# VH-VL binders against ADP-ribosylation factor GTPase-activating protein AGD1 (AGD1), part 32

Target 1, 225 residues: ADP-ribosylation factor GTPase-activating protein AGD1 (AGD1), of Arabidopsis thaliana (Mouse-ear cress) (q9fit8r1to225)
Amino acid sequence: MHFAKLDDSPMFRQQMQSMEESAELLRLRCLRFYKGCRKYTEGLGEGYDADIGFVNALESFGGGHNDPVCVAFGGPVMTKFTIALREIGTYKEVLRSQVEHMLSDRLLQFVNGDVHEVKEARKRFDKATITYDQAREKYLSLRKSTRLDVAATIEEDLHSARTTFEQARFHLVSALSNAESKKRFEFLEAVSGTMDAHLRFFKQGYELLHQMEPFINQVLAYAHQ
Key: E = the ipSAE of ESMFold2; O = the ipSAE of ESMFold2 at other seeds; V2 = 0.75 times the mean of E and O plus 0.25 times the DockQ between their complexes.

## First folded at step 16 (VH-VL; framework fv_bepranemab)

Design v4 (from u6 with heavy chain T100Q; at its last look DockQ between E and O 0.76; V2 from the best seeds 0.64)
Fold by ESMFold2, look of step 16:
Structure v4 (fold): chain C 225 residues (1-225), chain A 119 residues (1-119), chain B 112 residues (1-112)
Amino acid sequence: as target 1 above (225 residues)
Amino acid sequence: EVQLQESGPGLVKPSETLSLTCTVSGGSISDYYIHWIRQPPGKGLEWMGTIYTSGTTNYNTAVQSRVTISVDTSKNQFSLKLSSVTAADTAVYYCARHEQDSSGAFDIWGQGTMVTVSS
Amino acid sequence: DIVMTQTPLSLSVTPGQPASISCRSSQSLLYRYGKTYLEWYLQKPGQSPQLLIYKVSNRFSGVPDRFSGSGSGTDFTLKISRVEAEDVGVYYCMQYIHLPYTFGQGTKLEIK
């Protein structure tokens, strides 16, 4: 996007307005998406809490039996099962944290940070425009009879107002360009990273349970006798 | 030298979507605003919309609910889609550029492509 | 919408004679910094429109100096000091200060 040589023309201002409208529409979509992500991560956190509760119940069941078979065989096997289930629960908490960091936080930063800066840059630009217009009107009203020191002050005020206006214009352009860049790149990468986090979660869980298979088979073989 | 070339079907049925392409050669697609202007046979010119270098758009309110202008940077192409067409949409369709240095609104035009809407 | 009204709608001119086309807007076209974004286009028979004059009075590159534009506020004029055969076509004024951009209805220039 190349703004560097644009005049303050009707088309330039119309482009800026169209970009501001686009950023606001994207903000609303990001806010909705953020709320969905927040609900999802809350669900994962609640799921982790439930996992811990289940493991605690299993531990209590294994440790509360007086049956000789349960004492001789159940204690070590129950410990292996509860350790594995607790590990799977920690994988879920890691997933929750990754989704929050990779996606939820980035969505919120766009909504509250980047779009807010566009609005502030617009306000500064509007104020600088008014000041510049006023300084131009005073300059154009100069008379041949105006005292030299008064005319010099009016000319310096015009120069200062023009400089502030140009700076405010480029600040607004920069804020809009930043918001547009985020639209094009950051969200696709964040969603892809979230999918990869899910892949790793299921892979880790499967591998851990697969390693428990010999203990499961041992118990099943004993129980069939 | 920069050149614009419109292309698309010459005949479109009522209620369907008119779809046109404007191909840019001899320049970078990122340097221009692209405008779509149409001219019904024997009539004057009507601006339909503009796509800016940012990819955002402004449309004529008369067609705003039916028009979409977009860009495909990989093909150096712009497109116009006009939905729910009627016989009133029969026209020559032009794409035109605005150079970002503001030397004029429509300083380079394509040759135009005639689109007829009929059963 | 800003309505652009051209007069006359058609004009027959003897070669070598001057021609004048008027364009009137329904609202002032004065923009910031004293600028007015009013343009003139010529559409020759069977061709796309071509830019003649931009910002009221500036000739576009390659436009002969027999074309001139003037005006302010709501009233604008295109003048051709000596009409030639190549000047035949339809002339349009256009504003792009306010959306939607609008053209005049056109003035057809013919040689008699």
Scores: ipSAE 0.552, ipTM 0.848, lowest interface PAE 1.8, mean pLDDT 86
Fold by ESMFold2 at other seeds, look of step 16:
Structure v4 (fold): chain C 225 residues (1-225), chain A 119 residues (1-119), chain B 112 residues (1-112)
Amino acid sequence: as target 1 above (225 residues)
Amino acid sequence: EVQLQESGPGLVKPSETLSLTCTVSGGSISDYYIHWIRQPPGKGLEWMGTIYTSGTTNYNTAVQSRVTISVDTSKNQFSLKLSSVTAADTAVYYCARHEQDSSGAFDIWGQGTMVTVSS
Amino acid sequence: DIVMTQTPLSLSVTPGQPASISCRSSQSLLYRYGKTYLEWYLQKPGQSPQLLIYKVSNRFSGVPDRFSGSGSGTDFTLKISRVEAEDVGVYYCMQYIHLPYTFGQGTKLEIK
């Protein structure tokens, strides 16, 4: 927890306010980053669609026709190329999914979940503070002439308002602590995991296309005959 | 026994950045708010800013555009950086702690370090 | 900013005699729940400030009982019942209920 003491003091309230301001600034940065991630993952999805279109065109160019050009390109060459290109598309879809789950979803959870919870806890705290302040004012205005049953009710209301206030204060502390904890490490981990996902994507792509190298050399040998 | 020790260069040229360190011994930095207070020679005290146990800060509006307070948890140290200094920033700089409400705002102070701003 | 105004700015006191220092804030220092966050510090010659009194009237650990604080709202007083030679220095009042935290101008106490 990010609080040394929970006494309701000027410095305690000043710390809470500083944490709320920090969380809001980070929320705005997370929104900008999320929009960039969404555009990136949309681009990967469009790239996958383009891969499928290219594979379909390649198959049509070389497959299933009677003319000599189509027969020459519709056999082993088309099979090798279409299999490789479809698998690369699969790797792109895995990358898209990984970026979405590892980074985009975490950014959105912070914005819509964690910071939203801070804002709601603040509203509840402010409301409980007003109620408690009012109950204290009534208690402090008690006179010697106040009826005993009225005084007892005012004292009971004060106790209830104080309890609700302390609960709201604790809930706000908890929401702020949660948001601050996510700020410290979680986003660095998410970005690093996204970089690792890119490493895996390019490694798989390279290994797949590298398997095509002997075939490329074989086709060049055909061409020179 | 918790002790605070300020350190840094005693001379800084105008327009440059002064950089000070407050080292905490005999305790954990997770337990304290740390404040920076300065005192020009022969003058009174000026609060510059506070870093909370959360790592977030508040600064005096008079210096907020130039001041940064930070923490290095691995070294049990706090830092003050003040950019674009002038002769008006010549002062003794103190760090002070706040642990709890019932011990006052600045219950332990460092010895102070003199920083002179001149060419 | 809350302005803290001390009077007098300088005192010269015979040892064994009382001294009194006033601090007036430009705004009430009354905080929630009846608490007031007004503090007094002593800076002895060549030393860092040290906390004397917190929350108007509470003596910090090790502070002699000849020091006492009082006041409310905007008007506060530090009293020394019998000044001793070790009490020389500059006394500051301070508030921290509003940012920025502010100190009084200081009151220099000297021995006659």
Scores: ipSAE 0.648, ipTM 0.876, lowest interface PAE 1.4, mean pLDDT 87
ESMFold2 (binder alone), look of step 16: mean pLDDT 88; pTM 0.919

Design v5 (at its last look DockQ between E and O 0.65; V2 from the best seeds 0.00; counts 0 for: pae E 2.6 > 2)
Fold by ESMFold2, look of step 16:
Structure v5 (fold): chain C 225 residues (1-225), chain A 120 residues (1-120), chain B 112 residues (1-112)
Amino acid sequence: as target 1 above (225 residues)
Amino acid sequence: EVQLQESGPGLVKPSETLSLTCTVSGGSISDYYIHWIRQPPGKGLEWMGTIYTSGTTNYNTAVQSRVTISVDTSKNQFSLKLSSVTAADTAVYYCARGYYDSYEYAFDIWGQGTMVTVSS
Amino acid sequence: DIVMTQTPLSLSVTPGQPASISCRSSQSLLYRYGKTYLEWYLQKPGQSPQLLIYKVSNRFSGVPDRFSGSGSGTDFTLKISRVEAEDVGVYYCMQYIHLPYTFGQGTKLEIK
């Protein structure tokens, strides 16, 4: 945990401010990274569209079952090839979705959610601080000659202002602690998960084509007769 | 008993980077703020910066462009790096602890200090 | 920056006699909730500084009761009721209410 004590002192506020500055700098870096991730996932989606277009063109060239070109080109062979190529495209769409979920969404949540919450919590804390300071000054200005009903109202206002201030302080501390918990190790997890998603993508593609290798060899051997 | 000990080379050449380590013994580092304070020979004290338990820092603006304070919790160590040093950086360098028991005082435990001379 | 000005810069005292050191800040050290963040440190010859007084008048653990602090706003005083040989050194006042933290120039206390 980042806050050992919550007493409102100069050093406590100095730590809060240093953490807010750190979070803002990280937000700017995350925003640039998010934009790169978005471009990458858009590229994967376009690549999937291109895969489908290629398969459609190959099917059209080979024709359907009972087409003379299809028979000459080996109709059942073409069907297995186009099915495999479609599956590879499906693996790419899975990769796109995984990168978006594991990395892009997390970066966006940090930028628009976690750091935004810190900024809103700071704003509420500043407002509550001003209100509490004003209520304290009014209370400290009371004379013993002040009417009891007026003094009671001033004391009630002080109590309410203090309660709001304490709640705002706790909220700001919580928002800062949450943003700090998203540091290095949580982003490392997200990047590592993205790398694992790439590993799985290439493994699926390899396994699919590897299973076809005996079939490919048989077709090549037949074509050389 | 918690103790702080500064260490590093006593002589640094101009334009190089001064690098010091503050080693904490006899206690856990997790709740400490660590401050770096220096004292040129025969002169007063100058606060250089503070590293908080979050790992974030505040620096004196007089040295902010040249100073980096960091922590290695696995070694119970804090570091001070001051780049592009000149003779004006010749001083005794102290690390000091705060925030162990309260926010009510700044520096309750000081290291013994280490003299760093900038000269060629 | 808050400038901390100490008076006198040097003080010679007969053992057993009182001593008084003044510290003036360039702006109020009064913080929220009625607290004032002014500290006093003693640096004995050849040693690192040690905390004496925090928040104007609170003695740090182990500090003898002959040391006392007072003041408010911008004017502060450290008093030693009966100076002893172990009290020699340089005394500094310090604030940390605003960055950068700043010290006074120091007051050297010597025995006559």
Scores: ipSAE 0.443, ipTM 0.788, lowest interface PAE 2.6, mean pLDDT 86
Fold by ESMFold2 at other seeds, look of step 16:
Structure v5 (fold): chain C 225 residues (1-225), chain A 120 residues (1-120), chain B 112 residues (1-112)
Amino acid sequence: as target 1 above (225 residues)
Amino acid sequence: EVQLQESGPGLVKPSETLSLTCTVSGGSISDYYIHWIRQPPGKGLEWMGTIYTSGTTNYNTAVQSRVTISVDTSKNQFSLKLSSVTAADTAVYYCARGYYDSYEYAFDIWGQGTMVTVSS
Amino acid sequence: DIVMTQTPLSLSVTPGQPASISCRSSQSLLYRYGKTYLEWYLQKPGQSPQLLIYKVSNRFSGVPDRFSGSGSGTDFTLKISRVEAEDVGVYYCMQYIHLPYTFGQGTKLEIK
């Protein structure tokens, strides 16, 4: 959008309004997506808690040293399994944190920050427009009989109102441009980063268990005797 | 010298989607508003919608539920899709440039137009 | 929607004589800052429309000075001081202050 060449015309205002409507529709979509993302990360956190609970129960089933169940299951074997299961739970917590920071936080910043700034900029623009319109009416109502000091004050008020109006217009355009740039790139980056975080999570889990595979096979063979 | 050229099928069956392309030559489209205007045979002009430099749109309420205007900046092309067409959509379709510069006018360059007939 | 009503819908003019076309809007076209965004277009036979006049009275680049526009509020006029053969076609007034953009019905100008 090339603001420096745009006059305040019907076409310019229609474009601004269309951009504001687009930003609001995207805000609603982002809010829904954020709620879904929050529920997903809450589920991962609950899953981590469940992982720890499962490991604790498995340890308790094995009992302490000198416990007949502990001896039967080979206490050191159970320790190796429970350590690995805890590690996998830790990878899940890392995934939860990565999704929260890479996706949830960006969605919330757009909703609470960027679109909110557009709405505030619109309010300031509307107020500055009214002030400028009023200053123009006073100026156009000047008579040749008006005292010079009164006319000078009205002219200065008009200049000040025009300056404030153009600053508010620039600020609104800038807020809209920022919101549009977030739409076009930032969300794609965030979603792609989330996919990469999932890749790393599964890769870590696979690598851990793959390194244990010979040991798992030995224990299974021993248990079948 | 900027030129606009519409292209698309000349015949479309009722209830199908009319799809047209406006190709811009001799300039970059990044600074233009592009409008679509249609003219039924022997009738007047009807504005259908506008796509702005931002990629956002405004549509005529008469066709708003059926029309989509889009842009492909890499091809210097704009497109119009009009769904669920009827015989009433038979018209010459124009794309036109709106320029944002100091003259403040709506349509300064028009394409040649393309005739679309809706019939079974 | 703003309805744009043109009169007459057709006129025949002897070459070299003046022509006048009226356009009336269903509501005022006065915009902020004292501006009015009313335009006139000419569609020559077999051609697409071309811009003649913008903001009521401003001639577009390349438009002969025999074309002039005037009016305010809801009533607007396009005048051709001396009609030439190349002026044959359909003339449209148009507003874009409010969505949807709307055109008049057109005025067909012919040479007699």
Scores: ipSAE 0.477, ipTM 0.804, lowest interface PAE 2.5, mean pLDDT 86
ESMFold2 (binder alone), look of step 16: mean pLDDT 90; pTM 0.928

Design v6 (from u6 with heavy chain E99D; at its last look DockQ between E and O 0.81; V2 from the best seeds 0.00; counts 0 for: pae E 2.04 > 2)
Fold by ESMFold2 at other seeds, look of step 16:
Structure v6 (fold): chain C 225 residues (1-225), chain A 119 residues (1-119), chain B 112 residues (1-112)
Amino acid sequence: as target 1 above (225 residues)
Amino acid sequence: EVQLQESGPGLVKPSETLSLTCTVSGGSISDYYIHWIRQPPGKGLEWMGTIYTSGTTNYNTAVQSRVTISVDTSKNQFSLKLSSVTAADTAVYYCARHDTDSSGAFDIWGQGTMVTVSS
Amino acid sequence: DIVMTQTPLSLSVTPGQPASISCRSSQSLLYRYGKTYLEWYLQKPGQSPQLLIYKVSNRFSGVPDRFSGSGSGTDFTLKISRVEAEDVGVYYCMQYIHLPYTFGQGTKLEIK
């Protein structure tokens, strides 16, 4: 548990401040990481476009079925090569999507969602604190000469202000606990999932090219004769 | 029932890092704020920093560039590291806990460990 | 930083006689809801400090009734109604309303 004690004491508020500062420092790191991740995924997308362009050029170079260039390049074997290269491009697009979903979106959720909620909860808490302090001061200034209906209103306002203050305090505690919990576990999980996505990408690529190995050897053997 | 015990090397060379541990017994390490307080020989007390149950910290600005307080849940221990030490860091180092508003800021103290910084 | 100033810095008392120690803060220690976070600690010879009084006037568990604390704002007092031999040591006041937490310079109590 992130908060062992919830009494509104100097140390409780000092703990809250320390957690807010920690969350802000992590937000800055997440934002930088997000920008790097976005550049990476954009590069994968551009790489996919380049893959398709390369395959299209290779297909065009091969020409028609009985074209002399097509025959010299082994016709049906070249078709297998272009199909394989196109599939590798597809694996790259899957990797791009996986990195975006598992890492980029999660980083942005922390920045725009979780830390934003901490900041909003702090604003509500500060406002509720001011209202409660003002209501408490009015209550403490009551005199015996105060009209009963005025005194009742002041007492009702105090009760309402206290309730709102405690709700705002609990919401701030909850927002801070959520952000701190994500710091402890969730980002390692996201990075590890991204590494697993890379492993699967290269494994799929290897398996595809391994199937092509006999055809590669056939063409190389013929070309060396 | 709850007890705190400081431990670490008693002698540290200048410019090196002082490293101490505070072991908690008779209670859960996750229930308390832990403070580090030091006392140079024959002098008064100086609060160095606090680690909260969240694992976040506040440090005395006088030492904040050099101090790190951390927790090791698996060993039921808190740690203090103070880098770039000088003779001025020679002191008895205490850990103390805070549990509740009704128990004061430092309601249980360890016995202290003397650290001497000398060449 | 809040400076905590104790007087006297040294005190010699005949057993059975009263003792009084003053602590003055450079700023008010009044906090929300009328609370004041001023504490008194005793460090007996060769021992670590121990909590005596918290929130100005509340005796910590096991502290004898002869110890009492009082004060408000910036001025605080620790009183011992009848000093005993076991009361020998250095007394510190401390605040934790604002960072950094600060102690007074200490008052050494001795028996005549």
Scores: ipSAE 0.655, ipTM 0.882, lowest interface PAE 1.4, mean pLDDT 88
Fold by ESMFold2, look of step 16:
Structure v6 (fold): chain C 225 residues (1-225), chain A 119 residues (1-119), chain B 112 residues (1-112)
Amino acid sequence: as target 1 above (225 residues)
Amino acid sequence: EVQLQESGPGLVKPSETLSLTCTVSGGSISDYYIHWIRQPPGKGLEWMGTIYTSGTTNYNTAVQSRVTISVDTSKNQFSLKLSSVTAADTAVYYCARHDTDSSGAFDIWGQGTMVTVSS
Amino acid sequence: DIVMTQTPLSLSVTPGQPASISCRSSQSLLYRYGKTYLEWYLQKPGQSPQLLIYKVSNRFSGVPDRFSGSGSGTDFTLKISRVEAEDVGVYYCMQYIHLPYTFGQGTKLEIK
């Protein structure tokens, strides 16, 4: 637990306020980071579209009627090149998807979900505090002459208000603890996974083209004929 | 038995950053809040800030633009950094525990460390 | 900021005689549930402050029963029923209901 004591003391409320302010500052940083991630994944998507367009143009060049260059360019050579280039495009789309799911979605969940939950829990806590304070005032105003049934109702209302207050207080603590757990470790995991996704993307591209190197050299040698 | 001990350089040059460490022994760092309190020579006590078990902080408005309090749980240590120091920052610096279980007050204090800002 | 004002700032007391120190806050220190977060500390010569009284009137463990605290709202008092030689030092009151936490200016106690 992130609190030394859960009693409703000045220190407890000051700690809650400090954690809420920290969560809001982190929300702003996450929003900026999310915007950067979205621009990056949009760029990857545009790059994939450009890859497909390039491959389509290359295929069309090899298939043109009555063009001596297109006739010479057809067949197995074009097939090998276009297959490889399409595979590289799929690696890029996988990377785009991985960045989105591993990082962008987590950032957005923190901004729109986790911090929103803290704000809603604060509202519920404030409302429950007012109700509890009012019930306490009624209870403290009881006199020895108060009718037994009226006193019993006031005491029951106090118990109910206290229970609701404590539930709201612990819900706020839970929301704050969840936001703090994201701060400590979850984002490090997400960023590290994104770096691993980049490693795999470049490794797959390298391995594909490296295996093709003898074929590429053979075609280049033929082209110098 | 929980004990607190301040450490750091006794002399700091003006405009530099004062850096102090509060080492906790004999207890769990998560059982209490740590405060930094200073006392200029011959003067009274000034609360500088608090770090909570979550790692978040509250600072005295008088120093909040210059002060940073942090924790390193792996070393069982708290730190105080005060930037852009002047002769007015010459003081004995204390770390103190606020225990919410029994007293609800500053029940354990370090011995204090004197820091002089000379020029 | 809540200003904590102590009176007197200095006093000399014959051993065995009582002493009384006043602390006044610029705002009420009453908190929720009837609690007041006002403490008294003693700083003996050459030592760190030590807690005497917490929450107005509760003696900290090991503090002699000749020390007592009282008060409410904005006015608080520390009393020593019989001053002894080891009581010399500077006494501070302190609040931690509102940030920033503040101490009184101190009351120096000396033995006549």
Scores: ipSAE 0.551, ipTM 0.827, lowest interface PAE 2.0, mean pLDDT 87
ESMFold2 (binder alone), look of step 16: mean pLDDT 89; pTM 0.927

